# VHH binders against F-box/kelch-repeat protein At2g24250, part 5

Target 1, 374 residues: F-box/kelch-repeat protein At2g24250, of Arabidopsis thaliana (Mouse-ear cress) (q9zuh0)
Amino acid sequence: MAMKKKISTSSIMPDWSQLPEELLHIISTHLEDHYFDAVHARSVCRSWRSTFPFPSSLLRQSYSLPAFPLESKDLCCTLEKVPLFLFRVLTPPDAADASSEYFLGGLGQDKSNDHVELPSPLQCSVKVNVPGTEPILMNMLDCQIIPLGHKYRLMIGCNPEEYSAAFLPLNEQGGGGEFVALLDCTDLFLVLRSTEMRWIRLEKPSTASCKELFTFRGRFYATFFNGDTFVIDPSSLEATPLTPHIDSNFLVPSGNEELFLVKTDFLRCRVSRLDEEAAEWVEVSDLGDRVLFLGGHLGNFYCSAKELPHGCGLTGDSILFTVGSRNVTYPYKYGVHTNKRKAEDNINCWRSSRENRVLFRNRYDPVLSFRVER

## First folded at step 1 (VHH)

Design p29 (framework vhh_6fv0_2)
Fold by ESMFold2-Fast, scan of step 1:
Formats: structure tokens, C-alpha cells, sequence
Structure p29 (fold): chain B 374 residues (1-374), chain A 123 residues (1-123)
């Protein structure tokens, strides 16, 4: 099956592969800020491929690590930086009972040092289940793509592991390549400093199970299911409790400037921002142009509505979160402007749409889930 | 370590047939979708075919539908591509690719590993 695209970057016009280089250069200049359109254009022919550079922002970094200390064999160990995206599936314009689906996932693995030129990371097809119709095969390049952030994943040999990982570059702008990595290995934390390249066993600061590991303002943050939260210094590895205490809710870093606390209920969300000087959580009535994504085991992300693609279906003052074992993505309009009736109507729609699925149920890999809008 | 080794390419006349093979090792073959991709001189890399881990689902590039058949033997860790009614535009280096490390379905992104096998179609 084929889908009609809104973007005219396809071989429907038979002369496009025969365009003179000067016209192709003009198109290339226009696409310099449209990374996925550039990737698509590179698949047309050799002339287009040489004219449109492969976006460096889509390349994956991989870090060679010492043999894993909890493994009986000395296997090759690597840490992979996986870019994460929210994909919106576009339905045909005139389809009755049209649905929209959102997928959360990473791009295909790329290596900049390979002897063979990297293929387009999105030259893949996915089988999409649309209610009321036969499943359709779609190319992911035909989706609207929203960048969310990155997730780090541990690889032992060729196999991914179920350990949560946080990665802190120390001299990113200086080109030093130095880093500190922190892994949650269930019974203990493991730390790796690039300057020493040896595993350090670190005692867990809480007796509860670790919920999330992330980085914010040059430090590690570890949250636990009992509500404990600790800030860990990457040099000393000293753990300090975060005050004031939180009750097992979600922490969302917004760049290096803001840390948000999201408390969820089936009918509503409440968001607070950390005031570090006052040592208190201040409830916010409006998120402005911010969009918060709560991805569970994939991590929590921030987007600015000002940087989102036109027509992506997301606006500021919004929260997207996954709920339950089916990883259903639920969009919620935050703020005092959302009246009680609208919130109740929205949650009722979500609860009735439990047909959504997790396409892959693996904690160490990006998990793709989707929600069908009726 | 993941290893993929392609074979079975060669020179054929238009309308001829070839059967490509890919021997896989270093991973649990039956758990991963497999891909055939190709690259002709002066052209980019093209996806050709996909087969699910179980072999129950197959997918093809529109220009090869009805002419190419992908299959697999999970007991022998081997992937196949039967190519019939070959056309000059099918001439390319053919590569066997494993489902990528980051995938959400049997049809997820591929990982490109082999040296490939050359298919030439001359009249």
C-alpha cells in the first residue's frame, strides 16, 4: 500500500533525479534546517546523496568500556547513545474514521567510522494497525518526527542489557571526550570514569529499588520507588538527599535551567518547579511553551513548543505520559485554563482506547508504543 | 560477534534467475527480522525485502514484487533471496542485514554487516 505525502519530496516527479546541480544546491540550502527531509532526499539518487549531507545530529555515539564486572566471560562492552523521537503517523486525508498514532522510539543504529557509507537510519517499514482496516506498511520517513532527547543503553557483546544508565560528559565543548557513566545494576550502582577506564562499585544510597537515573546541571540524580531522591557528585561520588522530599512522582529536567516535579492522577496533573535558593517546590499554573513527556523506563523529556514542527499536533502547556503496562501515551493540556469537564472528557477517551500496544517490551531498548485516537 | 556472509551472486542475462544466501552467526537468528538491501554503482542504498523472525511475514520493494522471494531456514541460520525475471536495473551489490539493535517490530531498522555479493545483469 502507498500513502499520499504532504511533503513533495518523492520520485512522483520523474525529472527530479535529473535536476541540474545548481538547482539541487538551492534545494539543499533550503533543507539545511530540515534534517529528516535531508535524509529522505539522499535516497533519491547519487547526485542528491552527494549534494545533501547526512545530518550529524542523527549519528549515534558508542563508547568502548572495560569488560563488564558482573559477567563470567570477558566480553566486549559498549555504551550507546540512542536519540529518541516521537513519531506521529499521518493518515490519508479523506479517510473516514481516521486515526492518529504516536510512536516513541530510537532511530536505527549508525556508525560514523564504518568503511561502508551509512544507510538512511529511517529506511525501514513498520506494520501499523489502524482500527477498522487491514494493517498498513509505512515508511517511518512518512511520519512527523519530534525530537525528544537521548537514552543510554549498555551492550555486552551484541546483546543489550536491562540496566538504567546515565552519562555525563565532562569536557564536551573542549573536545576532550572525558565522561562519567552511572549504571543501576539492581543490587548496586556501577560507575565508570573515562580517565581511569575501570568499574567502580558504588553502594546504593537507598534500600528501595531505583526508579530513574538522569543528569541535571552536571550532577547525577537517582530517584527511588519509596520517594527517596539523591544528588550524586560525579567527582566525589557523594550522595546528598534532595530537599524537599518528593512522593514517588516524576522529575523532568528542562535543559540545565529548570527541574520540574509532575504529580499525576487519572483526572489531572500538577506541576511544580524547584526553587533551589528557597529549597521548595513552587507549583506552576502554566507551562507556557513547554511540553513535558513522561516516558517511564525510557526517561522523562522536555520539548519547547517554539521548536516543534508546524502541524505536529502538540502545543505548549502540555504533558504527554504513558500509563499502565500497555504504555499508552495520553496527551494532557495543563494549566488553570483546563476546566473540569474537558479533563474528564479527555480521560474517558483515554480509558476507552485500551487497544494501544507496546510493539517491543524490552527495558534496555527504546520501547515503541502507540495510541489510536477515535 | 555478529557475522553475516552473503553468497550466490554472479552474471546473468535479462530474464535470468539467481538465488542469494546469507549465513548468519553470533546471535539467536530466529529472534530477529532479516533484510536484503542493495546498492548499484552511482546510486544510494535501497531496501529490497524483509522477513520476520519466524518467517511468517514477508515484505518487498514495489519494483521486485512477484519476481523476488525471501525465505529463511532458522535451523541452519541461513537467509535466502530467490530472484526471478531479473532486469538490468536489478544489477547491484546485495547485502544481508540484521534487524538493528534498536527496533520496535519485526520490520524495524536494519544493521548492515556483510561484504555483499555482486549481481550483474548483461545482455
Amino acid sequence: as target 1 above (374 residues)
Amino acid sequence: QVQLQESGGGLVQPGGSLRLSCAASGFTFSRYAMYWVRQAPEKGLEWVSTISGSGGSTYYKDSVKGRFTVSRDNAKNTLYLQMNSLKPEDAAQYYCAKEGRYTYSDLGPFDYRGQGTQVTVSS
Scores: ipSAE 0.000, ipTM 0.118, lowest interface PAE 17.7, mean pLDDT 64

Design p30 (framework vhh_8dlx_2)
Fold by ESMFold2-Fast, scan of step 1:
Structure p30 (fold): chain B 374 residues (1-374), chain A 122 residues (1-122)
Amino acid sequence: as target 1 above (374 residues)
Amino acid sequence: EVQLVESGGGVVQPGRSLRLSCAASGFTFSSYWMHWVRQAPGKGLEWIGNIYHSGSTFYNPSLKSLVTISRDDSTNTLYLQMNSLRAEDTAIYYCAKEGRYTYSDLGPFDYWGKGTLVTVSS
């Protein structure tokens, strides 16, 4: 909210160590969504370190798992929770060079020399590969960080595997970290319950390749490239088909209340919402304050424009598309194009005129991504 | 509980060398990447580098020729060797621990020391 947005790194001054503990505590509550501001505050003195805890949203969690059943050797196996962030970085306007806004997303390693690794959120300088320009150095402390969600990555030994994973935490209010994980291992699904710590082999409910794997309202959802879609109960592991089929479309959960279907073609984008009682998709004319992120291989997610930092460049009723092997991203303003048939309503026209570049190596190991305005 | 205590700072003349130490306790030292970070007066945080139990190290490219990071897991101690010190190296130097990782994937820090001041002046 507005109160949180009023506090920034620029408001920290040399004399803050003189503030009473009561005021430091109030300030720390407002910095919960300003991760690097909180980390910077911890550098002032000992009392500030006790008052400003290290942001838990920047910590990676990993889960030790039983030896992977599809490996010929008994290698250690872990499921790594990789938090996904939208990073906004402002190029300093002090230079004669044009100022640019950079939107970075995800944390990870890219073994390619054409990309830069984002090794730590606290790294003060990151070498960013900007297409058409020499790599530039950016100060990570100048970032605004917007949490988008999480992606789970399977690690066998020290190597990430290219298996899609969905993770369902259980009993978060009173539980001890219990979970159920579902992995797409190409020929079969693997299920792990934290209470048993034993791999369960589950036949895929479709013979086609799995397209999307996610959780919504306490259940697993699996979509396949042939249009098959199944809802899997985490307790019984029973797969129930979801109707109607969704050939070449995207499912986007919007919190726990709504499930959106985004249908794209050569000309237009159409969004429908699931009416669970009627078991049908109902087309919507606008998205209101919603911003849908369609990352394809990164996964699909949403946020409310009301929760975005002031001046981040994103508005409601928008869809961000990631397309092609070059990871080109473009914003599409949904409400203004519904029921119209102008040339500018063509998705290809929007893509060519309002492109942004998002760099990813693959869907299982997201690395540095950025949006560059010209 | 987790504690990180830096030492070895002080006033040093330009061109000299200095070794900083960080004594760690309260966790399995050999299981974690350890980092050095500094903050010059009036400037932001600057990452220096890190090291894992295997001896794998990564350095800030602008500092790589001037520093060496090492560790002694038998004594739970992290070291930073600095050579050819300049006035611009005047800063508070922090020892930091990050979460458990299976490779050179650098995560955020979950614990910091209180820092040790290094002043480079004649």
Scores: ipSAE 0.000, ipTM 0.121, lowest interface PAE 20.1, mean pLDDT 65

Design p31 (framework vhh_7qbe_3)
Fold by ESMFold2-Fast, scan of step 1:
Structure p31 (fold): chain B 374 residues (1-374), chain A 120 residues (1-120)
Amino acid sequence: as target 1 above (374 residues)
Amino acid sequence: QLQLVESGGGLVQAGGSLRLSCTASGSSYAMGWFRQGPGKEREFVASISGSGGRTYYADSVKGRFTISRDNAKNTLYLQMNSLKSEDTAVYYCATSRPGYFSTWDEYDYWGKGTRVTVSS
C-alpha cells in the first residue's frame, strides 16, 4: 500500500501517439498516483485520452438525496465528497535563497473543461484561487499535490450548505451502493438511509454545538465543543457516550486501523491511540510515520509520511495546527511527550514553522478551483 | 462574540505583589496571560488549561507568578509575587475558540490590557 513517489515531467513526447494501447495501459498503471502526469498524458491525442483515465482524486463523487426537509422549496439535494489536498509550490532550481510555500484546499474543475484536457506540459497553466491572496497563475509542473483526505458537503440545488456530514457505506463488497449519511443541522441531526431514501430527524445527544462528525469502524462519531463525544450505531441510531471520557480534544481517524486522541492544552499536546479491546486510551511515545492534521472547521485527518513525495517538507511525527484568526496552518514537529517542553520552546518552534505557512480555504467551502488557460 | 476584560493593574514597589483578573463574557477554554513592556514585543507569561488542571509559565516568572481560574465566574487570575522592574508592562488576557488549539500569537480573543508599573 505504499504510494509511488510523485514525479513531474515536462518533456515533449513526439511520436508517442503511435504507441500500442497495451503499452499505454502499462504506463497508465504506473501513473495512478501521479495526478498531473495522468492529465497531461490525456492531452497528447485521443488514443492516450481513452487509455489514461482522468485521476479519480481530482473528480468529485456526489450522491443524490431526497429534497431537503428543512427547506421550504422542493429543491434537489446532493452530498459531495470533496477531496482535500496540500499543494506545494516547487522551488526554482537556481534560486539561492529559495523557500517553499504550502496551501490547502479541495480541487475543483471548471465545467467548461469536461471535454478539454490540459494543454501540453510546456504550455500548461492553471489559475489557482488561494484564500487571502490574489489568484495565482501556476504551472501544474510547479506544484506537488499531496492527498490528505476528504470532507463531505451538502449541496441544496447549486449552493453549498454549512452543515457537517459523515458518510458510511454499508457494503464494501458488491455493487449495492447502500449507505447511511448523518448531518449536523444545528438544532438537530438528520439521518438518511439509501434503502429508504427519506430523512430521519434525530435529537442531538448533547446540548453543546457539534464540532465534528466522522466514521470509524462502521460507526458514527460526533464530537461537541463541551468535550462530549458520542458513538452512534448506524442501524439503531442509539448514541452511546465514548469511554473513557475526553476533555477538550481532537479525534483523528486513520481509516479503520487507528483512532487518535490529541489532547491540546495551551502550547502542549499529548497523543493517545484507542485500544478498543481494553477500552483504554494508550499514550503513544511517538507518531512514527504519521502526520496528523488538525484542520479546525476543515476536519481532522491523517496521512503516512512514507506516502509523501520526497522533499515535500513534511516528515513523520508531525502535527499541523490550524490558526483560527487567519485560517493558516503550519507544520509543528515535536515528540508526543510535549508536557515536558517549556512554553517558550513551543512558541519558538511555532515561529520557526511560519516559513512553511499553509493557507486554508474558509470552513464552508474548502474548494480551490482551477481553469485551463489558453 | 466573546469579550475579555482585565483588571487589577497599578503601581507597586519592587519586591511587592499584585493580583490581576480577567473576566470573560462567555465560555472559554485554554487561557493565558501575555505582556508587552516599553519598547518590547509582546511575550508569553503564563497559561492554564480549560479544566484548570495544568499550568505553564515563562522561565522569567516561574516560581514568582501563579495562574489560576474560576470557571463558575468565567474569571482568570494571575498572582504576581516578588515583582521586579523588568515585570513593568501592559498585561493582556487571551483565549481560544472552543475546541481549537491556539498559539500565543494567534489567539482568537484578546483583552485591551491592564498596566503594571514596578518602581525601584
Scores: ipSAE 0.000, ipTM 0.194, lowest interface PAE 16.1, mean pLDDT 65

Design p32 (framework vhh_7sr4_2)
Fold by ESMFold2-Fast, scan of step 1:
Structure p32 (fold): chain B 374 residues (1-374), chain A 122 residues (1-122)
Amino acid sequence: as target 1 above (374 residues)
Amino acid sequence: EVKLVESGGGLVQPGGSLRLSCAASGFTFSRYAMGWYRQTPGKQRDLVADITSGGSTKYGDSVKGRFTISRDNTKNTVYLQMNSLKPEDTAVYYCATSRPGYFSTWDEYDYWGQGTQVTVSS
């Protein structure tokens, strides 16, 4: 016989397609902060897909910007706000010792004509383009999404440019929609104020190459590969050296309250917190519920372990490295409080945390391309 | 309410050129991103090109250097200039629009035209 018959369901499985619209609406309002749950809900059936909108927070927002001063056209570039996530591949239920793997990146539209078609039009899947490798098709049911924050990226024509950018909204709670953007562009900085909407050229405060730009407590911070760090006032654009001087390390802002310094070498990691009154970096012995993400020029992020999705595989007092050759996470307390200084002891520390391995490594296009399929 | 009307499709020899037009109505055209997608029978729609409200463009890899997207906000029209056409370019071409400043895949765009057939035959 040519016919194939579908025969099995569990006795406890409800018919979700028959849920009242009133109940679906209540569920949809609850899912606004749960991005992957909203995407999974859309894959249940056509009624759910029409009831649950695709989460706009997963989409890459873009802002039209004026052309650079040397261009003859007024509009030639956009600034993209790229949300950054860890995508955790779920461990199979029968593999108790299996490592957890993560992809670090943002979600963007897959605009390639080289799409691989999904085997089913009702599958909820994301086609992931990792630069330098063949595209990977991931089913959203097999993945957890952990939000980390965002990175700003400049687009000129059809090609992304590797420019570090920081965006500072002004008077956000008072309205006004004003902002200042700071961009690292080759041998100079560019500033864009929403009140003027034209590029301003700004001298770099250091002769070294800029490592990253970020915002903290209403000011811009610029770090350089020689260890120079400057605080830039968004109104006056005056650059003030951050004291005391730091080596070429990682600065991690924790909300508006704390600034952490993470010093790494090939064997060890140490964390200090800025004491503004003493003008001193004070070594931290325990991060508590904090998880620090060191993404290099993808940005450095902070998260509370209490805010992480249940079962995501990350715990407090830990640091996740996505820079250089490390691409692993490890318990910070072990690295700080151990009396061991042998290379094999530190390598064993990295290996013992194998369950939190990050696979995404490309610095030139940190955004994972995606295609949402149903 | 929102309406997108494609035109300019037809039959052309390999190596030939066509210019597609999409006339938009029912919304503030100048504030929306516009895209061209194409679909062959049995396959999903693929991006050909898109253009933001500010004029920034993006192209599918198979059409880079051959196709050019442009827009005229005074006429509420988006264009696709197609040069050096190949048999593989044979498809129904769709005009689409999304929210201001955003990009989307074909199934995430808010509105689509009816499509215009392009056939490249030797």
Scores: ipSAE 0.000, ipTM 0.096, lowest interface PAE 23.1, mean pLDDT 63

Design p33 (framework vhh_7qbe_3)
Fold by ESMFold2-Fast, scan of step 1:
Structure p33 (fold): chain B 374 residues (1-374), chain A 124 residues (1-124)
Amino acid sequence: as target 1 above (374 residues)
Amino acid sequence: QLQLVESGGGLVQAGGSLRLSCTASGSSYAMGWFRQGPGKEREFVASISGSGGSTYYADSVKGRFTISRDNAKNTLYLQMNSLKSEDTAVYYCAADRGYSYWSGTYPRSEYDYWGKGTRVTVSS
């Protein structure tokens, strides 16, 4: 809608190239969370391009790492900080009362062909290259793009690897961006401290396969498919066990404030919050403004419904489940009145949506990468 | 890239048992078994969740077949008991790299990775 050569859905506006600088600055403060609107504003003219910075959330930050140690060709590697988004497919104005569908993924600009920005507000069809399939053409403006945070991935040479990674920045003022990274390399963990810049081989604390790696309150957490969970100190690398979990348990960190445990079966979901003082999981009857994401290989995370755009179709007290490598995301309304019928209704909607959609079949990169066609 | 290799197929008499294995080159969330008999469409047999805690079976095999997995070995199993001539098919292993909340509770026709199959022949 805003992509009709205007940031607003209204067509009644002054000539864009003649807007006063004061008004441009006011508009720029309102575009910081509207990524493609900001990119389109930059394509209007040179004065707009200098006034509206390219959204840093669309840029991939990377950390140069020592050569990968596990029987690679001694190739250099990098750890990429990939922005993570929720994509809502918009229903056309003339369409029936169909519900919106959601997808999880990240977007990055393709710097390999020297194109840093989308070409114009009216030329937003992009060719998405996915391994093992023909390129998919889509209009990115047909999606509402909702920022959710970041995910890290390992790049060996120019190829993304399927190793999961957890990244812990130690301190914004300490040693020019000091960090500790932890990678799951299937039969072992690899640790890298920015202060040493060498790979440390770490024996896995469980014999089971690793399910998730994440950070919470300055420590690493590793969950395993047998339900084992360990907390790893980034300095000592000592692993201590956390409370054992049932097979369907998921840990969802909410920044540094809360750790949630999601217990699931096919009929319903229960959420508990860690009470560290009592060393107990306390069941939560209502998530309030919280939206929990069980993002599969993209990781488990939380956001506040207050931080989501108005009209995005998501409310608090919700859990979103991601299905398959295609990142189809299904909302499940949690609450004190959740019952068997509600869960069954939700699953029927998920099944129908999943079977009827043309989806990106990205097998290697959890981030949706795109190229601008010329 | 995930590779799946099935093994354990062969000739077995009706009423007999056979154990199929599928070895994956890496970890996966959801896994399942499918089969295709001569001149028939591929059909779902069984699925198992990433943790192994949830399983789902086709009605034709329920009570006779058991799906299980060993995540430490990246191996999926199908224990087939009380085999019938109708069970004659090429059996395919399938795996999903992404999370699926309902992978162990609902049959699926779409998985990310597939093996080349192992043939099972049940003689009467």
Scores: ipSAE 0.000, ipTM 0.206, lowest interface PAE 16.3, mean pLDDT 64

Design p34 (framework vhh_enristomig)
Fold by ESMFold2-Fast, scan of step 1:
Structure p34 (fold): chain B 374 residues (1-374), chain A 126 residues (1-126)
Amino acid sequence: as target 1 above (374 residues)
Amino acid sequence: EVQLLESGGGEVQPGGSLRLSCAASGFTFSSYAISWYRQAPGKQREWVSTITSGGSTNYAESVKGRFTISRDNAKNTLYLQMSSLRAEDTAVYYCAADRGYSYWSGTYPRSEYDYWGQGTLVTVKP
């Protein structure tokens, strides 16, 4: 109440506030896929704020679910879509420093911020929890932000659960349509179809612990620590083993077109691509414009280097390893190996690399807290 | 606790040779991959060579063809045979044992839990 309300735009920016609505609509259509730019545009004035909608990718999309069937009490459940980003921190005046510091995490609303007013023109500010220090409030303009994808998590009674979750929309448009969700609840899988809104108990197709659940080409993929991998049809729920067998390695979907297998030991890294018609994994000598992110508990992602911000320090033909909850990244250039027959690259070099090391670390929650002005 | 003790460093002229040793104790040496690293004054620590528990070897491009890594599991000792030494090889040489990281392969190195020795100085004088 004590806050000053502005009925009109700032006197120091009258030129920008006078842009015709037609031009604002053209800018809005250009920024539809540039959601952080849309957030910045919304901070210019009231007419821009009404023209540019707040990006849904920065709001946590959620799906209300029936009471959780493995709890003795009826608890409300929500499946929350958490967007995941790679943040590159730039320290003025040395924004062009040779070494960049990165952290991998989500962006979430800070409910505990109690309306602290900041002099920043940004609609969003990010709180970063650094081990052993007070939380740091970071202006999003000081970061280069690289979208990687999303992770789904189960919320039970407002508490996040560590169950692996995969979400499959049954149409090409997200939201509002039919969906199927698959959860790994350790001893069994749980399935939910939006048409029925009731939990279905499904026996796990492997006796080993589930490593990852993800979606690729309209089907669920479940990977297990013993190397078992199954493709699960969302309608029949029939599990079919993926052939050929992959041992205990990483699967990385690259959009809907490519599925990569990353084989690692502490000395070597090899990447293969699935040729489904030949039923074989074909080793690749390079990744082209692709950057693969092995995010540990956050999942595995890819990004096109062509879509990265100018000067971000990441190039194609790269793999970034993230170690546990510390978000430590170890980048290396794929294809740089002396024995191509073995496709070996010395990953032990990553430990001594200062390239793309982590500046900020989140302890228990990889999701960064942020203040959102809607 | 785990101990790694490097020895064999000293002064040598360009083109000369040295053999470094690393004596290990406090862990099952034969089950671990072990590496040589070096750090020159004012520079970052850099990887030099690794030998796996199975005997596979790898080398940094700057030392390939000049250095040879080997191990003697009966003596719990790692070696680095250095030949054709250059002024750029002047550094403190460290022995490091990798603990492994089971999530990916059981062997991925964990930097915060790697075991390091105290180092041995190699000086290549003109």
Scores: ipSAE 0.000, ipTM 0.112, lowest interface PAE 19.2, mean pLDDT 64

